# Miniprotein binders against ABC transporter G family member 3 (ABCG3), part 10

Target 1, 243 residues: ABC transporter G family member 3 (ABCG3), of Arabidopsis thaliana (Mouse-ear cress) (q9zuu9r114to356)
Amino acid sequence: IAWKDLTVTMKGKRKYSDKVVKSSNGYAFPGTMTVIMGPAKSGKSTLLRALAGRLPPSAKMYGEVFVNGSKSHMPYGSYGFVERETQLIGSLTVREFLYYSALLQLPGFLFQKRSVVEDAIQAMSLSDYANKLIGGHCYMKGLRSGERRRVSIARELVMRPHILFIDEPLYHLDSVSALLMMVTLKKLASMGCTLVFTIYQSSTEVFGLFDRICLLSNGNTLFFGETLACLQHFSNAGFPCPI
Below, E stands for the ipSAE of ESMFold2; O stands for the ipSAE of OpenDDE; V2 stands for 0.75 times the mean of E and O plus 0.25 times the DockQ between their complexes.

## First folded at step 3 (miniprotein)

Design w3 (from D1 with E10F R14Y Q17I E21M E91W K95E Q98I E102Y; at its last look DockQ between E and O 0.09; V2 from the best seeds 0.00; counts 0 for: pae E 3.3 > 1.5, pTM E .727 < .8, SAP 71.475 > 70, placed apart)
Fold by OpenDDE base, look of step 4:
Structure w3 (fold): chain B 243 residues (1-243), chain A 108 residues (1-108)
Amino acid sequence: as target 1 above (243 residues)
Amino acid sequence: SPEELIKRFFELVYEIIKAIMLYKRGDLETALKLLKEVADRLEKLLEEIGKYSPEEVRKLLERVQELAKEIERALELLKRGDPEEALRLLWEIAERLIELVYEIRKLE
């Protein structure tokens, strides 16, 4: 995936300019992890949505998005998108929920979907949780935030997308859960899935897992490039990497 | 406890990644020191895991021991001026440590 001169405007009650993303350029190679990083209101989620073709109707996009060298028309099933907040069915087990999702998303009979569901469970390290009820948001009543997030991602993996967009995969995760998530995603990337996701902030440890970084501030791209280059860029400027 | 062991493995993963990052930043000395500490800690974990039934944890012990050796190998590669292979190996070790976490969870 690549994007050129991507600008997003959004009409709204926001105190800042209608231009939420300002002439962003970047790319993500297949089987890599590209992170869009930035503080609140940096435009990271908007950029992610723009790349995924999931902008709200109130938004206008300018510029170009390319997938495999062609103008982006991502057919159904070719990409996944995981929202920051996802609705899970608490009354179902993880496996049941994924089967349900597969039933809705994939053609064919349920028995044909068994393999893809089990693959998704394994890919997201949910084997131990496959038969557990998803439950509510409270850990006492169901899965913890980390597991819930992995379930949400697994739901998208049922379609075996080539590109997976994830809005804030580390949101509300503790350090251990965050690391587990990132390693899980890194494995997924190594299997050939292109990952593009947003992060507010990252530990140094988690940062090392990223292949490329798009650093946003107030809609501006401060940096785009490889993780090592990012570190060098800020080091050379006499500042620590703002991650 | 398995939970505590899992925590320790994750800590080691963090330290490995930190070492990789330090190396990439040009701090070779600190990176090497940290990796050596990780190797030492893995050896200590072997002793702790050894408290369990050999039959139940033999495979786990072998894997941990192998990882400790591989860290040393990575250190040698860095010293010999083959950082690319060393870093690849360190990433692999980190991943394998996480895989061990899953195995440990199965013991619960």
Scores: ipSAE 0.136, ipTM 0.593, lowest interface PAE 2.3, mean pLDDT 83
Fold by ESMFold2, look of step 4:
Structure w3 (fold): chain B 243 residues (1-243), chain A 108 residues (1-108)
Amino acid sequence: as target 1 above (243 residues)
Amino acid sequence: SPEELIKRFFELVYEIIKAIMLYKRGDLETALKLLKEVADRLEKLLEEIGKYSPEEVRKLLERVQELAKEIERALELLKRGDPEEALRLLWEIAERLIELVYEIRKLE
């Protein structure tokens, strides 16, 4: 996926008053991890939603988004989008939750949906948790936040998307859970899924796993390029690197 | 120190991932060499962990020793031309190494 001169405005008191994303350019190659990084209100979530075709009605998009070299929006079911907060069903096991998600989202025969569910479980490193209750509702003991986050992503994988958009996959994770999440996502990308996600802050351990970085500030793209080029860029400018 | 051990575990995780990527790009020779280096570094870590002698450190040593043997198994699988199982095992080893950091931090 690629974007050129992408601008997104939001309605305020005046028409067309707020540019949330300002002439952004970038791309994500198949099977890679591309991160949109920046502080709160940098426009990263808005850029993610613009790329996925998930902007609210109050937003207006200008510029172009290309998928596989074609100027078009993505058809329903060809991509996955994982919200920052996902409501899971705590009374179900992980396997049950994914199975019912597949039943509701996929056309076709019921027995084929078991294969999709098992693939999603393996892809998100959930094999040890597959028969455990999701929990965490009504005082039920359940999965930790890292496992819950991986379940929310696995739910989108039952659609077998070519590209997966994730809003803050590391949200509320400790450093070890965050690293495990990124290694799991790197594994997913290596199997052919294209990943684009937002990150508020990263550690040196997590930063090294990204393939490409889109750094935003106040809607402006400060840097876009490969992870190594990002490190060299800031070192050459005399600023400290995050690594 | 525990902090140095954690850093070395993360370095091994990155090297395993690098070897997987090298293999998938067709550079089997470099990938095998890198994985052998990872296995050797895990064996060296056993010596350093052995300097901490509570019962929980002993269990950590056993887990690290198992992971070193699993890397050698993955090397043999790649050499035999069975990459599907080898790659699955290597991703699992990387994930297990990350989980061991929880146990190292627990000792502090």
Scores: ipSAE 0.362, ipTM 0.745, lowest interface PAE 3.3, mean pLDDT 76
Fold by ESMFold2-Fast, scan of step 3:
Structure w3 (fold): chain B 243 residues (1-243), chain A 108 residues (1-108)
Amino acid sequence: as target 1 above (243 residues)
Amino acid sequence: SPEELIKRFFELVYEIIKAIMLYKRGDLETALKLLKEVADRLEKLLEEIGKYSPEEVRKLLERVQELAKEIERALELLKRGDPEEALRLLWEIAERLIELVYEIRKLE
């Protein structure tokens, strides 16, 4: 996926459109992690939703988005989108939750649905948790926040998307769970998935796992390119990289 | 200290991922060198972990020993040209190392 001169406007408090994303240019490639980074209200979630075709009806998008060389309106289901906060069914096991999600969302035969569920479990490193209850209500024990977040992503993987958009995959995760999430996502990308996700900021170690970064501030792109080039760009300008 | 051990586990995870990425870019020689360093560092980690009480670290020692064996297995697979299995194993090792941080946090 690539985008050129992408601008997004939304209705402001004064009944006029505010530019939330201003002339963004970039691309994301299969097998890589492209990260949209910036503070609150930088436009990163809006850019992510624009790329995924999930802007609200009140928003207007200008510029071009290309998928496989075409100006395409992507069919729903050709990509996955994971919200920052996702509701799970605590009374089901991980495998049951994913299987029923597949049953409700996918056409085709039962054996195919079971196969895609097992693939999603493996891809998100959930094999040891597959038969455990998700929990999160009145149970003595359930999945931890990190496992719950990986289940949310696995649900989208059941649809076998070519591109996966994730809004804040590290939201409300502790440092250990966050690193495990990042390693799991890096593994998923290495298997050919195109990953695009948003993040407020990262440790130096986590930053080193990104392939490309789009750094946003107040809707403006401060940098887009390879992660190492970002550090060199700001170093050459006489400033540290604002990660 | 437990904090120093955790830092070393994270460094090993980073080096494994770096080796995987170098291999995918066609730099087999550097990837193999990094993985050998990871194997050596895991062996040194066993010595440091062994300084804690046996009851506190038995499970941790067993799991680190297993991961050290798996790194050696991945190295042999890469050397003989079976990268798909080796890369799968390396990702699993990285994830297992991070999970062991929860065991390290139990140490005082």
Scores: ipSAE 0.228, ipTM 0.643, lowest interface PAE 4.3, mean pLDDT 75
ESMFold2 (binder alone), look of step 4: mean pLDDT 78; pTM 0.739

Design w4 (from D1 with K7Y E10I R14E Q17W K95M Q98F E102L R105I)
Fold by ESMFold2-Fast, scan of step 3:
Structure w4 (fold): chain B 243 residues (1-243), chain A 108 residues (1-108)
Amino acid sequence: as target 1 above (243 residues)
Amino acid sequence: SPEELIYRFIELVEEIWKAIELYKRGDLETALKLLKEVADRLEKLLEEIGKYSPEEVRKLLERVQELAKEIERALELLKRGDPEEALRLLEEIAMRLFELVLEIIKLE
């Protein structure tokens, strides 16, 4: 996927439309992790949704997005998209939840759907949790935040998307759960999935796992390129790389 | 598999942080028990991997063996009543184990 001069406007204050993303340029390759990083209100979620074809009807997008050799915007639902917060069904086990997801979304025979569910469970390292209730209701302990987040991503993996967009995969995770998530995503990318996700900020260790980074501030791209080049760019300017 | 190995190392790191939290909360007995279990499980993982791993992985495993020895040192410091030094060492061990996990991922 690649994008050029991508600008997104949202309904603004009274007279003007606010430009939330301003002339963004970038690309993501198969088998790599490309991260859109920036503070709150930098436009990172809006850019992610624009690339995934999931902007609200009130938004307007300008510029070009290229996918699979075509300049067509991605249609809704053709690729995987994981929201920052996903509602799960606490009365179901992890395997049941993913199986019902497969039944509702995939064509084909029941045997094939069970196979893709097991693949998703393994890909997200949920094997030890597959038969446990998701829980999370007031009177049920259930899975921890990190495990629930991996279940949310596994749900999208059932469709076997070539590109997976994730909005804040580390949202509300402790440092250990965040590292486990990044390790899992790095392995998923190595298996051929193109990952594009947003992140508020990361530790130095987590930063080192990214292949490419797009740094946003107030809708503007401060940097786009390989993570190592980012360190050189900001070092030369007299600032440490914002991690 | 290498994937299962990575997750088992991450679980050990998680247990170290749990032990640190329990110690700070005053639950010394449970903290010491968890750290002992971490040291034992780490030693078993190293035995399981053995000499059959590629050379690059073997070098990383040697560094993991050093970290296992450091956990034993942290346990001795906690038993001696040197919590400041012990906690600092445990945090360092957890971070270095994280770094080794990242190196293993890069080899895949």
Scores: ipSAE 0.000, ipTM 0.132, lowest interface PAE 18.2, mean pLDDT 70

Design w5 (from D1 with R8I E11F E15A K18W E37I R41M K44R E48Y)
Fold by ESMFold2-Fast, scan of step 3:
Structure w5 (fold): chain B 243 residues (1-243), chain A 108 residues (1-108)
Amino acid sequence: as target 1 above (243 residues)
Amino acid sequence: SPEELIKIFEFLVRAIQWAIELYKRGDLETALKLLKIVADMLERLLEYIGKYSPEEVRKLLERVQELAKEIERALELLKRGDPEEALRLLEEIAKRLQELVEEIRKLE
């Protein structure tokens, strides 16, 4: 996936539209992790949604998004999008939830759907939790935030997307759960998936796992490129990189 | 690919150091999970390197294979309740991974 001069304008109850993302340029490749980083209100979630074709009706997008050299309109199932907060069904086990998602979304035979569910469970390191209740609502004991987050991603993996967009995969995770999540995502990318996700800030441990970074501030791109080049760019300019 | 290998090895060093810290803080379960992830990543890395790498990196594969065995040994020591030996082994593994990173940089 690649994008050129991508501008997103939001139209609220105000008379004039605001540019939330200003002339963004970038790309992401299969097998790699590309991260969009920035403070609150930097436009990172809006850029992610624009790339995934999930902008609200009140938004206008200008510029171009390309997939395999063609202006993009993603076929159903070719990409996945994971919201920052995903509603899960607490009365189901992890395996049941993923299996019912597969029944509703996938064509094909029962055997194929079961194998895809088991693959998603393995891919997200959920084997130990597969038969546990998801829980959460109504004071039900169940999975913790880290496991719930991995289940929400596993749900999208059932569709075997080539591109996976994740809005804040580390949201509300402790440092250990965040590290496990990033290791799991790095492994997933190595299997050929193109990962694009947003992060507010990262630790040094997590930062080293990224292939590319798009650094946003107030809609403007401060940097786009290889992770190592980001550190060298700001050092050469006399600014430390704001990790 | 060499650049990505370096990033992976640097992560593995940090992950082992984090596992040691977790163990010292009394979080055995999380330390074991993290070490298992490290072992799994090394096995996958061996498969990837062996499949696509030129002849010159074959000796690096032997070193990575030995490190994978050492991590499994550290896991077994932790499960047996022999933490002093395990921690010493993990520190040595982290040091040897750092040396591997520097050797891969030279191949660039």
Scores: ipSAE 0.000, ipTM 0.138, lowest interface PAE 15.9, mean pLDDT 69

Design w6 (from D1 with R63I E66F E70A R73W E92I R96M E99R E103Y)
Fold by ESMFold2-Fast, scan of step 3:
Order: C-alpha cells, then structure tokens, then sequence
Structure w6 (fold): chain B 243 residues (1-243), chain A 108 residues (1-108)
C-alpha cells in the first residue's frame, strides 16, 4: 500500500474545517511492519483510518491511496481494521466468538470456517485460552487485557486479510505484554501480512522491531522511512532520537 | 523456586547472546545448534513450571511460550536467507528475556 499527498480535514466545531493530517506521503510493503508514531492528537489514528477507508462521514480526504498499484477498490475482506477499544462478547468463549465472527463475515459456501478459526487462534497464541470465557462484564473476570487485545486482532485474522490496520496494539499493556505482542505481530507480518499500526511511543527494544516509521506531530510528517534512517536523521540534525 | 527460575532464565539470555556472537563470527552451524537447544530448553522449562502452577505463574508461562515461538521464527529467518532481520530479532529476544527476569524478581 502507498499514499500520496493525503490530507484529511474534519469538520471543526461550528464553521471551521481543521486539517488533521497534512499532505502525508508514505508506503508499506507486504511482509513488513510500518508504524505511525506520534503524541496524542498528532493525527495518527486519523491517518490510519484514512488508509483503511474508515473515515467518518464528516471527514473529507484529498490525495490518493494505492493498493498493488491501483487506487484502493479493495475486495470484501482483503483488509482488516482493529479498533483501539473493541467490544467483545463476554458470555462466549474465545473459540465461540471467533467462530461466530467467521460465520457472520465469510460467505456461506466457504467450508473452512473451523480451520480459519484455528489458524487465527494459533497465529495470536491463544490456544491455551481457546475454551476460556472472554468475560469482563458484570462480575465475571475472564481474560486479561493482553489476551483480550489478541482476541480482537484474531477476529480480523479470520478474514485472512492481506493488509491489517491496528489502532494502538499496545494500548493498556504492560511492558512485557507489549514486547510479546510486538514479536507476535512481527511473526504475523513475516507470514505475508502487511501491518500498519499506530503507537504513541515505544522502548528502544520495540522500536527496533519496526521496518518503517511515519513520525507525526500536529498533522505534519516529521519523518517517513526505514527505522535506521530515522535514527540517523535525528542524530545528524542534533536532535534526540524519537522515543 | 523463584531463585532457581531466575538463574535458568539468565542462563538462557547468556546462551542467546553467545549464539549471536558465534553467528557474527561466521560460525553459523554452531550458532543454529545453540539456538535450537535454547528453544528446546525453554519449552521444557514451560512444561515443568506448568505442572504445579498458581494463576500468577500461568501468566509467566504465556510469556515464555511466546518467546520460545519467537526464537523458532528467528531460526526460520536464518534458514530463508534473512540473517540481518534474524540477528535484530534475536538481540531483542535476549533483552525481552532480561526484562522477564526483572519481572520474576518483582514477583518474589
């Protein structure tokens, strides 16, 4: 996927249109992890939604998004999008939730719904939790935050997307769970998925796992390119490396 | 015991770092053999811990299981001819194991 001169405006309060993303250019390759990084309100979630074709009706987008050299007219199920905060069904087990998700989203003639569910469970390392109740509502404890996050991603994997957009995969995860999540996503990318996701900031260890970075501040792109090039860019300019 | 568990994880970290050094030195065969042994030892450690684990230890088991799989993936990268990515991943895995040791110490 690539994008050129991508600008997103949101209807501001009352009369004004605010430019939330300003002339963004970038690309992400199959089998790689491309990260959109920046502080809160930098426009990273809006850019991610624009790339995924999931902007609200009040938003206007200028510029172009290309998939495999064509303007984005993606077939049903060719990409997935994982929200920062996903609603799960606490009364279902992980396997049941993923199975019903597959049943509702995949065409009825596909006989591999069970195998697709098992593949998603394995890809997100959920085998030990497959028969556990999701919970988290009423007084049911259920899964912990890291496990729930992996279930949310597994739900999209059931559709076998070529491109997966994830809004803050590390949201509300402790440092160890965050590192494990990143290793899992890196493996998923290596299996042929193109990953594009947002992160507020990262440790040095996590930063090293990224293939490319798009660094945003107040809608502006401060840097786009390979992770190592980003380190060189800021070092040469006399600025500290992005955290 | 937590102390014995910490020692075992610290040993795994050192062995991974040794494998990285061997690979950089050009001793690919020895490095791959050592990484395979590390992955096997990690999986066996998981099985031993899981036999008598309270709920807190189950979270630890999940983390260690991910690390074992990550090491196997690094081996696959080396086999498919992507040594730069494999080395980067292995260095990160070694650091992750070090953080896991710190986590276990805090649990004590």
Amino acid sequence: as target 1 above (243 residues)
Amino acid sequence: SPEELIKRFEELVREIQKAIELYKRGDLETALKLLKEVADRLEKLLEEIGKYSPEEVRKLLEIVQFLAKAIEWALELLKRGDPEEALRLLEIIAKMLQRLVEYIRKLE
Scores: ipSAE 0.000, ipTM 0.202, lowest interface PAE 15.6, mean pLDDT 71

Design w7 (from D1 with R63Y E66M E70F R73E E92Y R96W E99V)
Fold by ESMFold2-Fast, scan of step 3:
Structure w7 (fold): chain B 243 residues (1-243), chain A 108 residues (1-108)
Amino acid sequence: as target 1 above (243 residues)
Amino acid sequence: SPEELIKRFEELVREIQKAIELYKRGDLETALKLLKEVADRLEKLLEEIGKYSPEEVRKLLEYVQMLAKFIEEALELLKRGDPEEALRLLEYIAKWLQVLVEEIRKLE
């Protein structure tokens, strides 16, 4: 995926239309992890949604987005999008939830979808949790936040998307769970998936796992390129890269 | 109002279960007619609920919309003479609707 001169305007409080993303240029390669990083309200979620074709009706987009070398050719929903917060069904096991997701998202019958579900479980390192209840109520034993987040991503993998957009995959995770999540996503990327996701801030350890970074502040791109180049860019400018 | 929505979903679950029992008893024509009525009622509920429901409920309703399509698939399976898979699909749909009702109650 690549984008050129991408600008997104949204209805503002003081002005009718504000530029939330300003002339963004970038790309993400198959098999890699590209991260959009920035503080709250930097435009990172809006950029992610623009790339995924999921902007709200009040938004207008200018510029170009190319997927697999084609402009305006990709069908809506041919890629996956994982929200920052995902509602899971606590009374179901992981396998049951994914089976139901497969039935609801894919045409055909349940027996055809079992292999797709097992592949998603394996891809997200959920094999040990497949028969456990998801939970979510204080009286119901269930998954921890890290496992719940991986189930949310596995749900989108059932559709076997070529590109996966994830809004804040580390949201509500402690540092150890965040590292495990990033290692799991790195493994998923190595299997051929193109990953693009947003992060507010990352630890130094997590930062080293990214292939590319798009660093945003107030809609402006401060840097786009490989993570090592990002560190050198800010060092040369006399500032540390916000890790 | 939310409790009325729950009652309507519970009604749909009971009708699906009734269709399964009718089919098992050999009343295919009545079972098929009931399943089509359930599918039509689900579609109408989606329009109604989408206007008043919080965003979390709207997401759950996307699943219910797909369930209506799977009821149509169960109808085609029955017509093709594949009743075992059709009945399994209908039983799963009924259970999913029960889970959806429980999750809506928890939101309240």
Scores: ipSAE 0.000, ipTM 0.093, lowest interface PAE 20.8, mean pLDDT 69

Design x1 (from C5 with E7Y R9I T36V R45F R47V E75T R77E)
Fold by ESMFold2-Fast, scan of step 3:
Structure x1 (fold): chain B 243 residues (1-243), chain A 81 residues (1-81)
Amino acid sequence: as target 1 above (243 residues)
Amino acid sequence: SEKVTIYFIVEGDPEKLREAIERVLEKAEKYGVEVVVEVRGDTVFIVITGPDEEALRKAVEEILEELERYGLKVTVEIEDK
């Protein structure tokens, strides 16, 4: 996926529209992890939604997005998109929740749908949690934030998307859970999935797992390129990398 | 009976679907059942789950009545006990 001169405007509180993303250029290679990084209100979530064709009706997008050499004109493509906060059904087990998601999204036989659910469970390292209730019951505790986040991503994996957009996969995760999540996503990318996700900030260990990074500040792209090139870019400018 | 899960496949006019979904959510809240709604093109999928069989049964009945009131085509499937 590639994008050129991508600008997104949102209606401001007054008559004037605010530019939330300003002339962004970038690309993500198949089978790699590309990260959009920046503080709150940097435009990273808006850029992610623009690439996925999921901007709200109040937003206007300018510029071009290309997938496999062709312009994408569909508002919603064949891509997977994982929200920052996902609504889950607490009274269902992980397997049940994913199975019903498969029933809702996939054509074909029930046997095939069970197979893709098991694949998603394995891909997100959910095997030990597959028969546990998401929300818990009585004296039994439900899934922790890390496991719930994995379930949200697994739901989209049932569709076997070529490109998966994830809004803040590390949101509300402790350092260990965040590292384990990134290792899981790195393996997912190596299996052929193109991952594009947003992140507020990362540890040195997590940062080292990214293939490419897009740094945003107030809608402006400070850098786009490979992780090592990012460090070199800011060093040459007389500043350390802001990550 | 323990946990029962059902899902609806609802087809019809998008404007009527929007209004009907609001009624579905109201019935879910009234009976304390959990509902997931997913829109795909001209079709809406609704998954309903609840811990209490009686409350779930009443919620489902009222939801079906609302969907029918809007003239929407409804297909219901239930997980085997």
Scores: ipSAE 0.000, ipTM 0.157, lowest interface PAE 17.7, mean pLDDT 70

Design x2 (from C5 with T5Y E7V R9W E34T R45I R47Y E75V R77I)
Fold by ESMFold2-Fast, scan of step 3:
Structure x2 (fold): chain B 243 residues (1-243), chain A 81 residues (1-81)
Amino acid sequence: as target 1 above (243 residues)
Amino acid sequence: SEKVYIVFWVEGDPEKLREAIERVLEKAEKYGVTVTVEVRGDTVIIYITGPDEEALRKAVEEILEELERYGLKVVVIIEDK
């Protein structure tokens, strides 16, 4: 996926429209992790939604998005989108939840749907939790935040998307859970899934796993490029690289 | 030698920015590392370097803990040589 001169405006205060994303240019390659990073209200979630075709009706978009060489075209099942906060069904086990999701969303035979569910469970490192209740509602303790986040992502993986957009996959995770999540996503990308996601904060270890980064502040792109190029960009500003 | 760049953002509170920078400088002095701070709008870029790799890592760790306690959103970029 690639985008050119992408600008997004949203209904603002007192009948004015605000430019939330300003002339963004970028791309994400198959099998890689591209991260949109920035503070709250930097436009990162809006950019992510614009790329996924999930802007609200009140938003207006300018510029172009290209998928497989075609403008604004994504084939059925080619992408998934994971919201920052996803409601799960606490009375179901992880396997049951994913299986019912498959029954509702996929064509094909029962056997095929079961195999897809098992693949998603393994891909998200949920094997030890597959038969546990999701829980997490009143009077019932259930899965931890890390496991719940993995279940949300696994639900989208059941559709076997080629591109997966995730809004803040590390939201509400401790440092260990965040690192393990990123390792899981890195492996998923290496298997051919294109990952594009937003992050507001990252540790040194986690940052090293990204292939590309887009740094946003107030809708403006501070940097877009490969992780190594990002290091070179900042080196030129204050710490030049050795030759 | 390792060089570390920390980029963080300030949301809505100018006093928060000043206090955070002061705390960063205190940690830099404690560990004998060199810190250069650059402010661009609501974005702050901290460049950290030092002669002792272990002291540099400890300084970065404490600086990140302080920034996190102020609720600042940060990106840590490390140059691996």
Scores: ipSAE 0.000, ipTM 0.304, lowest interface PAE 11.4, mean pLDDT 72

Design x3 (from C5 with E7F R9V T36Y E38V T43Y R45L K73E E75I)
Fold by ESMFold2-Fast, scan of step 3:
Structure x3 (fold): chain B 243 residues (1-243), chain A 81 residues (1-81)
Amino acid sequence: as target 1 above (243 residues)
Amino acid sequence: SEKVTIFFVVEGDPEKLREAIERVLEKAEKYGVEVYVVVRGDYVLIRITGPDEEALRKAVEEILEELERYGLEVIVRIEDK
């Protein structure tokens, strides 16, 4: 996927024409993780939704998004999108939840749907949790935030999207769970999935796993490029001949 | 090779950023770390290099506290260890 001069305006209290994302340019490739980083209100979530075709009706978008050399007119379901906060069904096991998702969303035989569910469980490292209740709202012992997040992503994987957009995959995760999540996503990308996701901030260990970074502040792109180039950019800005 | 480096991007009001930078440089001198600052209008890029993790950690803690006192937001933190 690639985008050129992508600008998004949102209806606001005082500024109907307020630009939330300003002339963004970038791309993401299969086998890679491209991260949109920035603080709250930097436009990272809006950019992610614009790329996924999920802007609200009040939003206006201009610029271009390309998939495989064509302007993006793909059906909504050909892209996976994982919300920052996802509703799960606590009375179902992980496997049941994913299976029901597959039954509702996929054509084909029952055998194929079961296979896709098992693939999603393995891809998200959920094998040890597959028969456990999701829980969370009642007396039932529920999954922790990390596992719940993995289930949310696995639900989208049963659709076998070629591009997966994730809004804050590390939201509400501790440092260890966050690292494990990123390792899982890195492996998923290496299997041919194009991953694009947003992150508020990251540790050094997590940062090292990213292939490309789009750094946003107030809708403006401060940097777009490879992780190593990002470090070199900051180095060159402050000191052209470091120690 | 024992040297460690950290990069920050800090967003905020240009006048507050200028005032905070002066304090950041004072803290760097106090803890014996090298600081390089690039001002880009409403944001600043800061690179801090220390001889070891302890010196860098102390300098970073003081610098982050100083930035918070000015109501400034650190939007990116990259550690090159």
Scores: ipSAE 0.000, ipTM 0.201, lowest interface PAE 19.4, mean pLDDT 72

